# Designs tried in a protein design chat: VH-VL binders against q960a1r229to459. Part 10

Target 1, 231 residues: q960a1r229to459
Amino acid sequence: LKGDRIELLLPKNIDQFKKFKKDRTVISSGLITRFVSTRNPKEFSQKWISTKYVKEFNEITVNKDSVVVGAALNIQKMADTLTSSLSINIGKEIDSFIQKFSSPQIANFATWTGAIISGAKSSLSVSDLLILFNVLDAKLTLLNNSGELTQVAIEEFAEKKLFATHTIVNAIFSRSLTGFLFCLKLGETSEQDSTNFNFAALVGNQVSRIFVGLGGQPKRLTSLEVHIDAL

## First folded at step 26 (VH-VL)

Design y2
Fold by ESMFold2, look of step 26:
Structure y2 (fold): chain C 231 residues (1-231), chain A 120 residues (1-120), chain B 107 residues (1-107)
Amino acid sequence: as target 1 above (231 residues)
Amino acid sequence: EVQLVQSGGGLVKPGGSLRLSCAASGFTFSSYAMNWVRQAPGKGLEWVSYIWSSGSYKYYADSVKGRFTISRDNAKNSLYLQMNSLRAEDTAVYYCARGYLDYYYGMDVWGQGTMVTVSS
Amino acid sequence: DIQMTQSPSSVSASIGDRVTITCQASQSISSYLAWYQQKPGKAPKLLIYAASSLQSGVPSRFSGSGSGTYFTLTISSLQAEDFAVYFCQQSYKTPWTFGGGTKVDIK
């Protein structure tokens, strides 16, 4: 049977990842089988590098101030970590919301980084995970091609298109968030398909955070936040 | 209660080796990143090395890369800096400092400092 | 590497004075900026993290501001114990780097 040649590297730590990353397409763990089905022409040499076995990308760190979730973790493991590490009112809504947009099969297989990158790239689609990261004020640790690490807010990652030049290492969430999280997904259900409109609000925190998804990057409703905080 | 207590240090000739230790108490050591920062006599602060909470990731300033090795033993609540091929310009007070994987937080707990002198 | 340029290098001030120290980064560091105080023979002490967040146990006369490339540390009413050297530090991109320091001396 006809096939294409693909070199796939499986580094075990970030130092190996940095060494071998140059000139290779980064492949998120849990999606490798799907990528093989889009084979390149047999006259090409395609070079891939996986995040699946990088130990730093599979780590979880929790202290009193923050929870850090590695980039190679699947959506369900991220959800479980946030649910157990954040306040019960926020954690329950995260768990409920993720179940609305991610089936058990997908949540246990797909990485949260794949969903974030897909959402950040699109000017048309409405991303449920991206709005969740915005309302929770998530930060990302990024690795550039020079081996340097930076941290950015989720908004900056999308605005500056950093997915084109950086690899996500982990996500960081504050454990100081309080109040109630409310998330809403509106879409057509003909094939359990994409979201047409979403909304996320964290109310009762020190400063409310309210976002609307209408296509592309979620928009923060700062005027509404001020109004609600005044009530 | 939260404390970092350093040991090691001293006088070493150029080309020699030295190992610094930093013992943590009063907090969950395995949940925090750790740093080494040095200060030459009469000079400013220079970051030297960083290690993640698990010990899985280590980073070094270019001035020490290949010569210094940071490590940690989470079972013993201890941080180490192995310094090899020492040079005169490595003469400094060395501090261990608690840090975070969340870079927004600074180095909020510091050891008392250990003097390292490299001279003939 | 991100260069951190701190000014002034020194300042003489009296108890009760307002003191402002500035720190400029060679590129944007968002709000990933910390301020430290160091007294002679002692380890540095964290005052401000995330550009403007006051570390617990630090007196409210200390405040930080700024984002991007320009940051300030302000001591609103200088006290006897505030005479020290002050350092800024970026934590946006490795390797982390410090400013050159600002010595605040008694006048």
Scores: ipSAE 0.582, ipTM 0.819, lowest interface PAE 2.2, mean pLDDT 85
Fold by ESMFold2, last read:
Structure y2 (fold): chain C 231 residues (1-231), chain A 120 residues (1-120), chain B 107 residues (1-107)
Amino acid sequence: as target 1 above (231 residues)
Amino acid sequence: EVQLVQSGGGLVKPGGSLRLSCAASGFTFSSYAMNWVRQAPGKGLEWVSYIWSSGSYKYYADSVKGRFTISRDNAKNSLYLQMNSLRAEDTAVYYCARGYLDYYYGMDVWGQGTMVTVSS
Amino acid sequence: DIQMTQSPSSVSASIGDRVTITCQASQSISSYLAWYQQKPGKAPKLLIYAASSLQSGVPSRFSGSGSGTYFTLTISSLQAEDFAVYFCQQSYKTPWTFGGGTKVDIK
């Protein structure tokens, strides 16, 4: 049965979310209304559950060791949080890089989780947010179908396709990162265009992290990291 | 100095209730997750409950679900464990411990422990 | 629940000895493992987090290694103050679970 309308649940906390998630597609887009308006309504007969109003997914926690950003927050809020919470050298580069791939209008509306899932699902596209998460050694807190929480590195999330079986709860960034962050985006046209190639390096941290995006998942350049770390 | 100071233990009959308290000082309490961990006499450690820095998310070991309630008052820098319907197997030293939403960091600050004895 | 199996349950060693304690998880926990020291009548003390990171203020004779399902805590040169029980703990998936403990006795 294709329904003539979308059934969308808007839980207000994680306990409601866990209780009502069964048999529903999780959506985290801040553009839900616009997306539905531009599609044939019958194409959306499936049941949905939103992360947008889940209190726990809208939280930010900052202490001296880490920054935790909830899954329902928009890209701009994440950018502001990271810029103010990480070292000035790293934070400035994050802010600059995000502005290159996300307009202020999109960044204030779209969730970072939507961008991460889109990047993690693709074998062909080059994702700017995904390479940023990789270079910063981001971790994700995930909720499985049994209501258990796990934490995984961003690489494992994409590699094992955990977006198919898990819901992102938050992202975690270490405040112990040091050194220089360098990010590069190359596209066919303006900075808001799709990316053909990207590169991100964190050098001068205790263990360097260097990634290149050529299509699909960012690839770590461990040989180069070893040479840099030997200096 | 960073510390956790516990209070509220004691002797209680089966089916009774007890409230444990844990007062934090020397750090921004509202920025850290908190745990309760217990240790029965002569036994190992058992995690009991976990609460996020905001107090919004709480998780319980199956052995205490429905009977124990973790809570925090960030204005008072205090963590609580309300224990209801107590059983003999709940007899243990209870520790509060500072934790993180980043699971890599472990429980790095512990209270001194509070004895709870459940007996007829 | 992830079961943590710790061995040996007890070890007797002399000052200066190298002591190795192992911990095995029932499934991969990546590097989400902590080691704690507990002396009689005291609260546990965090020694190692993230499998191999030394907690601030812990002597460098303590080290941790491993990933996945197999982990070790090594005391490179045992000191008199290292008499204690040592626990591993996984923090990969809730509920968090501890190993059964290893008692280290000085001969």
Scores: ipSAE 0.575, ipTM 0.815, lowest interface PAE 2.2, mean pLDDT 86
Fold by OpenDDE, fold request of step 28:
Structure y2 (fold): chain C 231 residues (1-231), chain A 120 residues (1-120), chain B 107 residues (1-107)
Amino acid sequence: as target 1 above (231 residues)
Amino acid sequence: EVQLVQSGGGLVKPGGSLRLSCAASGFTFSSYAMNWVRQAPGKGLEWVSYIWSSGSYKYYADSVKGRFTISRDNAKNSLYLQMNSLRAEDTAVYYCARGYLDYYYGMDVWGQGTMVTVSS
Amino acid sequence: DIQMTQSPSSVSASIGDRVTITCQASQSISSYLAWYQQKPGKAPKLLIYAASSLQSGVPSRFSGSGSGTYFTLTISSLQAEDFAVYFCQQSYKTPWTFGGGTKVDIK
């Protein structure tokens, strides 16, 4: 392990995070390793800030109408929360869909935020979490560089590439969703993300939501939604 | 019966302060997000502020940011709007309205409104 | 911010008429659109949410349609109690924004 010194801050609350995020790169890991310095050019800032121990980023809030999941939580915790908080038909499908993750071990360590951002950045990769967020019509709470919070739909987050300028604080899911969720994915079983196709449909809800993932942002099948809702 | 009952408001001079209250009944107040929406005389609706069910997160229109503070007391089933540094353009009927964290579902319950007049 | 342009600003109609109000968003808001009815001296009333979902208790003569940037509210057969001002509102992202309103009055 070689590399220059890296400065990593581990704020404990969102106020500290807001204060120190200036001129720092955001990461989810609290590990200080020389390996990180080898991955980042030294001509760029070697100042980092972690979300891992930020109190507000680790919170789960379950309301009657919504569930809020902090940005620092791992994929498994997010999935478990949704499974237990949403309707049985939707929750079971989420659980099943996430359990088919290429590496269950990764789900326990990787943050859902990291996965969402990775999926949103890529035009080629098929992201299971991204399609799940889209089909569930997830909202994101974002923190900008001025320390202000805003709420956006997941679609806008990806479309406008807000990951470049904003920090995800949490995700909001409606508990009012009804009907049935159908998720499927195709790919090779491996320790790597091998999904090359995924599909998600929420039907029997107030408004049907149907998405297909072939790489990058999932595509919404609006015509099919209209057809289904007209039945 | 699900309802929101408002109080407060009135006449105040520019630069003054007012506090609006909204009392909820007939539903689990702590489970819902809440909003303030205002309407100037003869004008349209303008969203003012939004607070999550837990009160952890608050949002404001740019026109009131830094001057207004939304808050709630879930134990008292009450929503508040502290308005400071009031301006003439803040003159309006203010409504509290129930919403969701997922605002997909709109604002489905409204208070009766409270008139706020800012005038010298 | 997302601008909501509502049209027309006013419409005169008779009982039994079909009335259509449109709302255009400055950007795509998917189906995050609500319609409200407001009568003089009263608070707004939610009619439609999610662009096309009828709020509980609202008569079936009201309907909403659209997705993306263009939306419509339709009253299939105008009734006496329907004379009011109608507003669209996007709930896609903060800040929430309303259309300018449409006054439906009697011809």
Scores: ipSAE 0.017, ipTM 0.561, lowest interface PAE 8.3, mean pLDDT 88
Fold by ESMFold2, fold request of step 28:
Structure y2 (fold): chain C 231 residues (1-231), chain A 120 residues (1-120), chain B 107 residues (1-107)
Amino acid sequence: as target 1 above (231 residues)
Amino acid sequence: EVQLVQSGGGLVKPGGSLRLSCAASGFTFSSYAMNWVRQAPGKGLEWVSYIWSSGSYKYYADSVKGRFTISRDNAKNSLYLQMNSLRAEDTAVYYCARGYLDYYYGMDVWGQGTMVTVSS
Amino acid sequence: DIQMTQSPSSVSASIGDRVTITCQASQSISSYLAWYQQKPGKAPKLLIYAASSLQSGVPSRFSGSGSGTYFTLTISSLQAEDFAVYFCQQSYKTPWTFGGGTKVDIK
């Protein structure tokens, strides 16, 4: 009895990706070797497709209104782009916050999409990147199974579990954000008893955005936002 | 001043080819997506094609897929539409228009339009 | 493809009138809706993007509203230069599509 073969496709553009992804599991480009080598044996008997070399997923676009970060980029590249593209006080806080939750080694290898999908899937974990995307009112460009592109807010992506039926193409952040960003992370004490809490607030923007993470999806504190906006 | 200046239209026989050009000035062309939109005489607007800021992704209306090719040269601030296998129903005024990768924004800068007539 | 149904196809109005144009999408498009004005022989001009955001340089008598499948463009007090054809356009899902247009005439 011969064992099943592992197939991993490395498409180079979105048109190839569309053609080949129909019946395959998508993996992040930053962790291909570790992903394959550490997974359950039955997962290695499946057909896989990587985003790593898809040119459209590796692009950055910045204009006067928005910054767009491709899905295959690592966390550090995203952080650098946001820091240089958003207002000084928001960019500095983003850079500082990312340094607190991701080591330089992980930030230079792991994709931001892997972290977002992991956070969006979980009902238990507290995701620092997911709360950052929520407070910044991020949008995602998604590729559906028919090869069509749509755009949705980060809240809708998680709420409707779109990670199950769509591939993330890029993230979009508004350059019109103003005010002060404050982010807080309280770390875990151990793996078995891990408790994580985070908090993110953008205040002084036209509409304040305030979130807390205690497990599962970040919760928006709309009552507090209304109070602060009245000041 | 932000401008899109078009050229390259004209009269062509069915089955023929034309290339439309659109020259951009007054903005960072390479930071914006671009569109082609057409309007048949006396008719409404029809979106034709879209290209990302880098030129990496291109999308076409079904009516032109396989016959038209959108391209851009960011070094020359220029957008192109290569139209092959032209048909009578391709007769229209063709507009280039500036767009965005953020789909919330509309097409906010338009060229003056170039007439393409496909007739014997 | 997402179909955009625009109504009315034509409206006759006098200067100073309030004019409302409706656009309906065949499925939810969230707020990914733009409005354009076009005068004869000229390129379209963007008025409203993201359903309700006024484009720079557009007079404040123009406003947009709606979300999901139902959208309106309102001209609060019609002026002589507003007699034109108006188009809605969805940008939620490729391919992007336009409504059939609404002609606003003097009557």
Scores: ipSAE 0.565, ipTM 0.804, lowest interface PAE 2.2, mean pLDDT 85

Design y4
Fold by OpenDDE, last read:
Structure y4 (fold): chain C 231 residues (1-231), chain A 120 residues (1-120), chain B 107 residues (1-107)
Amino acid sequence: as target 1 above (231 residues)
Amino acid sequence: EVQLVQSGGGLVKPGGSLRLSCAASGFTFSSYAMNWVRQAPGKGLEWVSYIWSSSSYKYYADSVKGRFTISRDNAKNSLYLQMNSLRAEDTAVYYCARSYLDYYYGMDVWGQGTMVTVSS
Amino acid sequence: DIQMTQSPSSVSASIGDRVTITCQASQSISSYLAWYQQKPGKAPKLLIYAASSLQSGVPSRFSGSGSGTYFTLTISSLQAEDFAVYFCQQSYKTPWTFGGGTKVDIK
C-alpha cells in the first residue's frame, strides 16, 4: 500500500488485544502497513491493531438455540454458517442473497464486521449485511475500552454509533426463527458498482420482521408487519 | 437431565486457598457460558466470575480480581474456581450457574452450592 | 458498574394476593434483565429472562415487564409455594449485578 507508514499489532488472543487496544485503531485486516487518506487525514492514527488473528474472534459456536459468529470471520464464512444452521426456508435465502455480491473477493476477504460497521457509518450506502442482521434480529457482543462486555441489538449498535467506542467480538443469531425469509436487492451489475436498494422480510415467524434499505439504516415497516401478523 | 454438581469448599484461614469444582451433565457444556455467584450468610446474591464457552473470555468482580481464577475443561465438562488470598469477606455459599451465550437468557441451571468459610 | 435498586425489601401478603416487585437500573439495560426466586437453603431459580419471557416450567402467574431502567415482577395470585426471596439481575454488561432482593412472606 502507498501512503504513510503505520504500526500494526497482530494480537493472538483477547488478552493481548485488550492490552494493546488502547490508543490504537481497530482493523480487521492483518496485512495493512500503510494508508492514504485524502479526505480527513487528521482522523487517522498511525497506530493500529488487528482482530484477524485473535483466537476468540475467529470462533463459531452453534448450539440448539443460537449461532455465534466471531468478528474476524469473513462474510462467506458467516453466510455459510447461517445457511447451515438456520431453517432451510431462511438459510437458503441467506445464501442466495450473499452470493449476489458484485465481487467474489469481497465475500471471501472482507469481514462481516467491516461490512456492518461500514453500513452503520454510512447515511447513503445500502448495506446488504446490515439489512440481513436487522431482519434476523441479530445481536452483537461488544468490548468497550474498559474491557467490559455488553450485548446490543444491531439497531442499537447503529443508532448509538457504538462502533466509535466499542469493538465487535461476535454476532449472535437465533435458531428459533421460523417462517420464510425473502431478500431482494438491486444493483451490483456491470453498470452499478453497489447495491442501491434492498428488501428483507421474515414472515411466518411469531412476529414478522420487514425492512427496506434505500441508504443508511434500513427502515422497519411496522405497519406492514402488523397487517401480515393479523392475517 | 441437565445438572450441575459442585464440590470443594470448606474452612480455611485468611490468606489460604481453595479450589471449587462444578461438574456438568445432560447438556453440551462447551456451548454455554458459566458463572460463579456467591451469597454471604443472610445477604443477597453477588456475581463473582464469568467465563465464555471458550476459556479465554474471563471476567471477575472487582472484589475478587487478582485473587480468584475461573477456568473450565470442556473435555471433562467441568468448571473451576481457584480462590487464593482468601479473606473473611469471601465467606459465602458459592454457586456455579449456566448461562447462554446470548445475554438475554438468565442463569437457568444452578449447582447446589458450596459453603466457603474463611476464619482465623 | 450498573446498580440495581430493588423495591420493596420485604412484603407481607396473603394467598391469592397480587404482588409486584420493582427493579431500577442506574442506566439503560434494554431488556437484559432476569428474575430469580430463592427459597431458604436452596439455589436461586430462574423465573423470567429478557425482562418478560417466562422460563420453561414456571407457572403463568409469574410475569415480567419493563425495559430500559424500570422493571417489574408480578405474581398475579400468590400461592403457598411462592413465599421466598426474589432477585433481579442485569445481564447487559459485565460485571453482572443483582438487586438487593425482596422477601415475600406470609401476612
Scores: ipSAE 0.714, ipTM 0.883, lowest interface PAE 0.8, mean pLDDT 92
Fold by ESMFold2, last read:
Structure y4 (fold): chain C 231 residues (1-231), chain A 120 residues (1-120), chain B 107 residues (1-107)
Amino acid sequence: as target 1 above (231 residues)
Amino acid sequence: EVQLVQSGGGLVKPGGSLRLSCAASGFTFSSYAMNWVRQAPGKGLEWVSYIWSSSSYKYYADSVKGRFTISRDNAKNSLYLQMNSLRAEDTAVYYCARSYLDYYYGMDVWGQGTMVTVSS
Amino acid sequence: DIQMTQSPSSVSASIGDRVTITCQASQSISSYLAWYQQKPGKAPKLLIYAASSLQSGVPSRFSGSGSGTYFTLTISSLQAEDFAVYFCQQSYKTPWTFGGGTKVDIK
């Protein structure tokens, strides 16, 4: 019966989080209910630490060159921030693409980190948020078990399986992105909340970025990028 | 004009304390991370400490951990380094430097430096 | 900590020479590398960020290249004002660390 109780720490800042993290399983509070419902209980640590109230994980920082979105923010707040902070052509498409995700109620509840980690772990599923992060050349700030911060491109996060050994602190997007963003999501006819193919392209930027989602990590279409940039 | 203006420094005996200040102007100070970097006479550069835009995350080189405290006051556009239990090996020119939460951009604005000398 | 090794430690060169400075990281740092110039008695000045991106206001005779563990800074035609010490610095993982520096003296 002891195994049924969970100790949950609610640190208020990153220094508290860093101090107590090593003994605990990190929980993105936006997914705690789904986490429990969809996972076998025997895999849960009895000592958890939440990102929900960590000040730095709830921060948004916008300067001339970049926008930084904290890890504990929900998908809708992230979308609103990117839409208002990036160029109108890119922001409009982000807003449109995110409206094709789960319902607005879920977007206001689920964290973007939960969706990114779920997509990065999967070798079979097609993640809409992961392809969006790839086409926007997102970077993640990560905290390791030694309390060190590192920063990696979204591709490296999934490729090196850094979700297993690091906590996401924030995501970083360049405000210098230009050109036109196009995103496409194709689902099943009778179950259109799931994606079996997606596509994202940013064209007219300094260097074009084009990705396709066919299962697992999005694939970058480097040859097509070179051809389009030559026009 | 984007600028960092330092003050403080001087001669202090071993075990003493000093407080360095760095005043920012010409940019939105609260949107940037800040650093202290030191350089012993005739030597290379050593990163000493780092503070996020929100004052809550701080990092210290092992050589100063527990003795130095970085802080900032975003309302006053000011960065500080409280240096306690000073040792001879802390003798250096100390620079404040602006950086980004995106590590890609490096430290693009530096203060003029202030000398700290620790001797009997 | 990530160790950054610069080579050479010093170089004497004439005005107009091409000078190349190398920097090697003890582990991959992707492209999270900056180059700084420091003139005597002055603060460091950022020249190159992200391994190859030229900082605004820096003369085009400066260029950077590399990724992973091996990086170079090149001055295509040395000017008298380029007498300085040059440092590389990784920003991939804290603590951020600098190379030992390369002194460039005019012959």
Scores: ipSAE 0.399, ipTM 0.762, lowest interface PAE 3.9, mean pLDDT 84
Fold by OpenDDE, fold request of step 28:
Structure y4 (fold): chain C 231 residues (1-231), chain A 120 residues (1-120), chain B 107 residues (1-107)
Amino acid sequence: as target 1 above (231 residues)
Amino acid sequence: EVQLVQSGGGLVKPGGSLRLSCAASGFTFSSYAMNWVRQAPGKGLEWVSYIWSSSSYKYYADSVKGRFTISRDNAKNSLYLQMNSLRAEDTAVYYCARSYLDYYYGMDVWGQGTMVTVSS
Amino acid sequence: DIQMTQSPSSVSASIGDRVTITCQASQSISSYLAWYQQKPGKAPKLLIYAASSLQSGVPSRFSGSGSGTYFTLTISSLQAEDFAVYFCQQSYKTPWTFGGGTKVDIK
């Protein structure tokens, strides 16, 4: 680590987290050594706090109508949970899409939260998890600096750049989604892990959701949704 | 059958203490957040406290902060509200209520309510 | 805190009437709004969640609409069993806050 002294706290529960968060930057990537998904990677004189060992951020809850995934979970665990909890047509595609998302090593160590934040912060990057969250109309539970909880749609999270002021506690997915999910990603080469384009469409007897990613925030294709729903 | 059954409450003097209990059955208790909501006689509903599913995270209304303590025992499918330093304005019917972790769904299961009267 | 302003405080109606209750939030709460029905001596009952979704077992004559800061609960044709007090509640941000309630009485 280059720079000034870094202090890292590892709270074990959300109460400790809340107490210490006020003057610390949250590590959300799950990979402490790379600081890739930090709020201010350019600042070296910062106090840091990790979600990795926060009990509440490592929980999975499956209800009748929703699935809740803790913010500290890795990408693979999140994907497995969704695959097993959503309809077969949707879950199967999620599994397939995530397997192509990154190397298994990254998927097992990187948090989905880190990926979401990284995608939301970037104006250039194409984020597979972000488009997946968009197409599934995922919601995030957020903790603000006052210790209050709120929930917002993923689109609102990105649009309002809430990652700057809030900590993600968990993600909420609907189990009531029906139809078929189609996901596509393209890279420069088959050997590169970088995605230059992605596409996600949820179509069926529900309102269709269709997104395309060419950089930055995925764009919703409303006209196409209307067309598909009219068929 | 999904249900919440409350117990406790009663008459207490100002400055006194009471403990309310709420027993859950018919559902996976640990998968839900729980709430306490109170209603003063002839008045509206007031949210009192919130506790996450299996979490130690607790939230309180400003009116009861520092005096009330919410807790749960998931092994016993039980929710509790320890009320200390009770005031006359705390007089109300207290309800326990289940809520999804997804805030969209509101509070869908309620206990029958327990009357708490704080009077000299 | 988010303030919820509910109106009217009371309404007198007859069986078969269309009844509309409104709820206004002090800030945008998206669609995080629930409606409850409460009868005398009973616990509140959830009617509508997510602003417009009908809770299971609730008659279709109940409907919710709105987003952002303005919401409505509508009873299309009032029935005898619908005379009660109704409350809106924002579920967007803690602390949860309720409207002041609307009493629906028989005219």
Scores: ipSAE 0.571, ipTM 0.843, lowest interface PAE 1.1, mean pLDDT 91
Fold by OpenDDE, look of step 27:
Structure y4 (fold): chain C 231 residues (1-231), chain A 120 residues (1-120), chain B 107 residues (1-107)
Amino acid sequence: as target 1 above (231 residues)
Amino acid sequence: EVQLVQSGGGLVKPGGSLRLSCAASGFTFSSYAMNWVRQAPGKGLEWVSYIWSSSSYKYYADSVKGRFTISRDNAKNSLYLQMNSLRAEDTAVYYCARSYLDYYYGMDVWGQGTMVTVSS
Amino acid sequence: DIQMTQSPSSVSASIGDRVTITCQASQSISSYLAWYQQKPGKAPKLLIYAASSLQSGVPSRFSGSGSGTYFTLTISSLQAEDFAVYFCQQSYKTPWTFGGGTKVDIK
């Protein structure tokens, strides 16, 4: 796909994907619900490589210790996988939370990768997927321009702006999480940028994780975590 | 009004230490990344350090790595640069500057600058 | 590190002239380039971001173009207040680096 301001490349496999990275200045992407590129100048031609159509990026792996979710999966499939693979007290909440994310049509179409990237680029919007990934302490497998794979925390991905130089291959979630997950969202509509506030807390685990979204990146509430863990 | 107001700096001997401060106002400080950029007299601009909206990740130029520490206090809308083991070549006007996450293509708000002179 | 080579180092021009400054990156930086104007004794001012996006409040006579490794800043019709030093800066990869600067002075 080509446009005046953005070009979307659709590699068929990982090798082709790597080739595009080497031969072109490209930014990793998926099908996104929010078009951050609209803020780019008219003369700015950005090349995006969508993970949506890379076959190697659609794998789901569930093992004893982790759940691996390929970057090519849509938001609903990602959520379904986590819901079915994590503890019931966590999975149910994930399912409930994602159902409020967007319309079913969008959830079935947009990739979770696209949503993560959009959220990571935003200084204003509140991202439900980012807060979810943070509370679950998700790890991302990234492919850099040299073709090397690295693993980073979701927080590092955002703070280091790795979306500009790396491609998300998959996300890794721990199956060892215990306790209860609580998620809250305000401003629930099917429209983009409708979320004004979100909250996620994983309590009863070895270490509590609590995040709040008031705009921009999720903020970790460390003091509250310490308090909860002391109870 | 969006602005950055700097303080600190001055004259220090080689091996000495200084702490620079940058106070932000007119915007949500915690939503932006912050930078330190310096300029030696009659020279060009040199990026010194970067800190994201949180204090988890920091970056430094090789020339100051191990000697300088960038930090921020979002509750106080303040950015800091702790400079230790100062050298003559660190003599420069130091600027704090704001950068957007969703654009991050440039630094759009700058402090007025603070002169740091390292001399025996 | 990404080296930014800016040219020319200086240019003498008259009011009304078209002035072009170039910046070359040692590797592709996509469009992660900004242009700054600096006047004596003042902090730099952002003119262009994302290679070609005009910063709010900046006159339309300033424009940026380019992608990858080659970039240009153009002043279509130089005004008296435009005599200054201009810098390019890449924000593609840390450490972020600046060009050496271009002094635009009066002929």
Scores: ipSAE 0.000, ipTM 0.526, lowest interface PAE 12.8, mean pLDDT 84

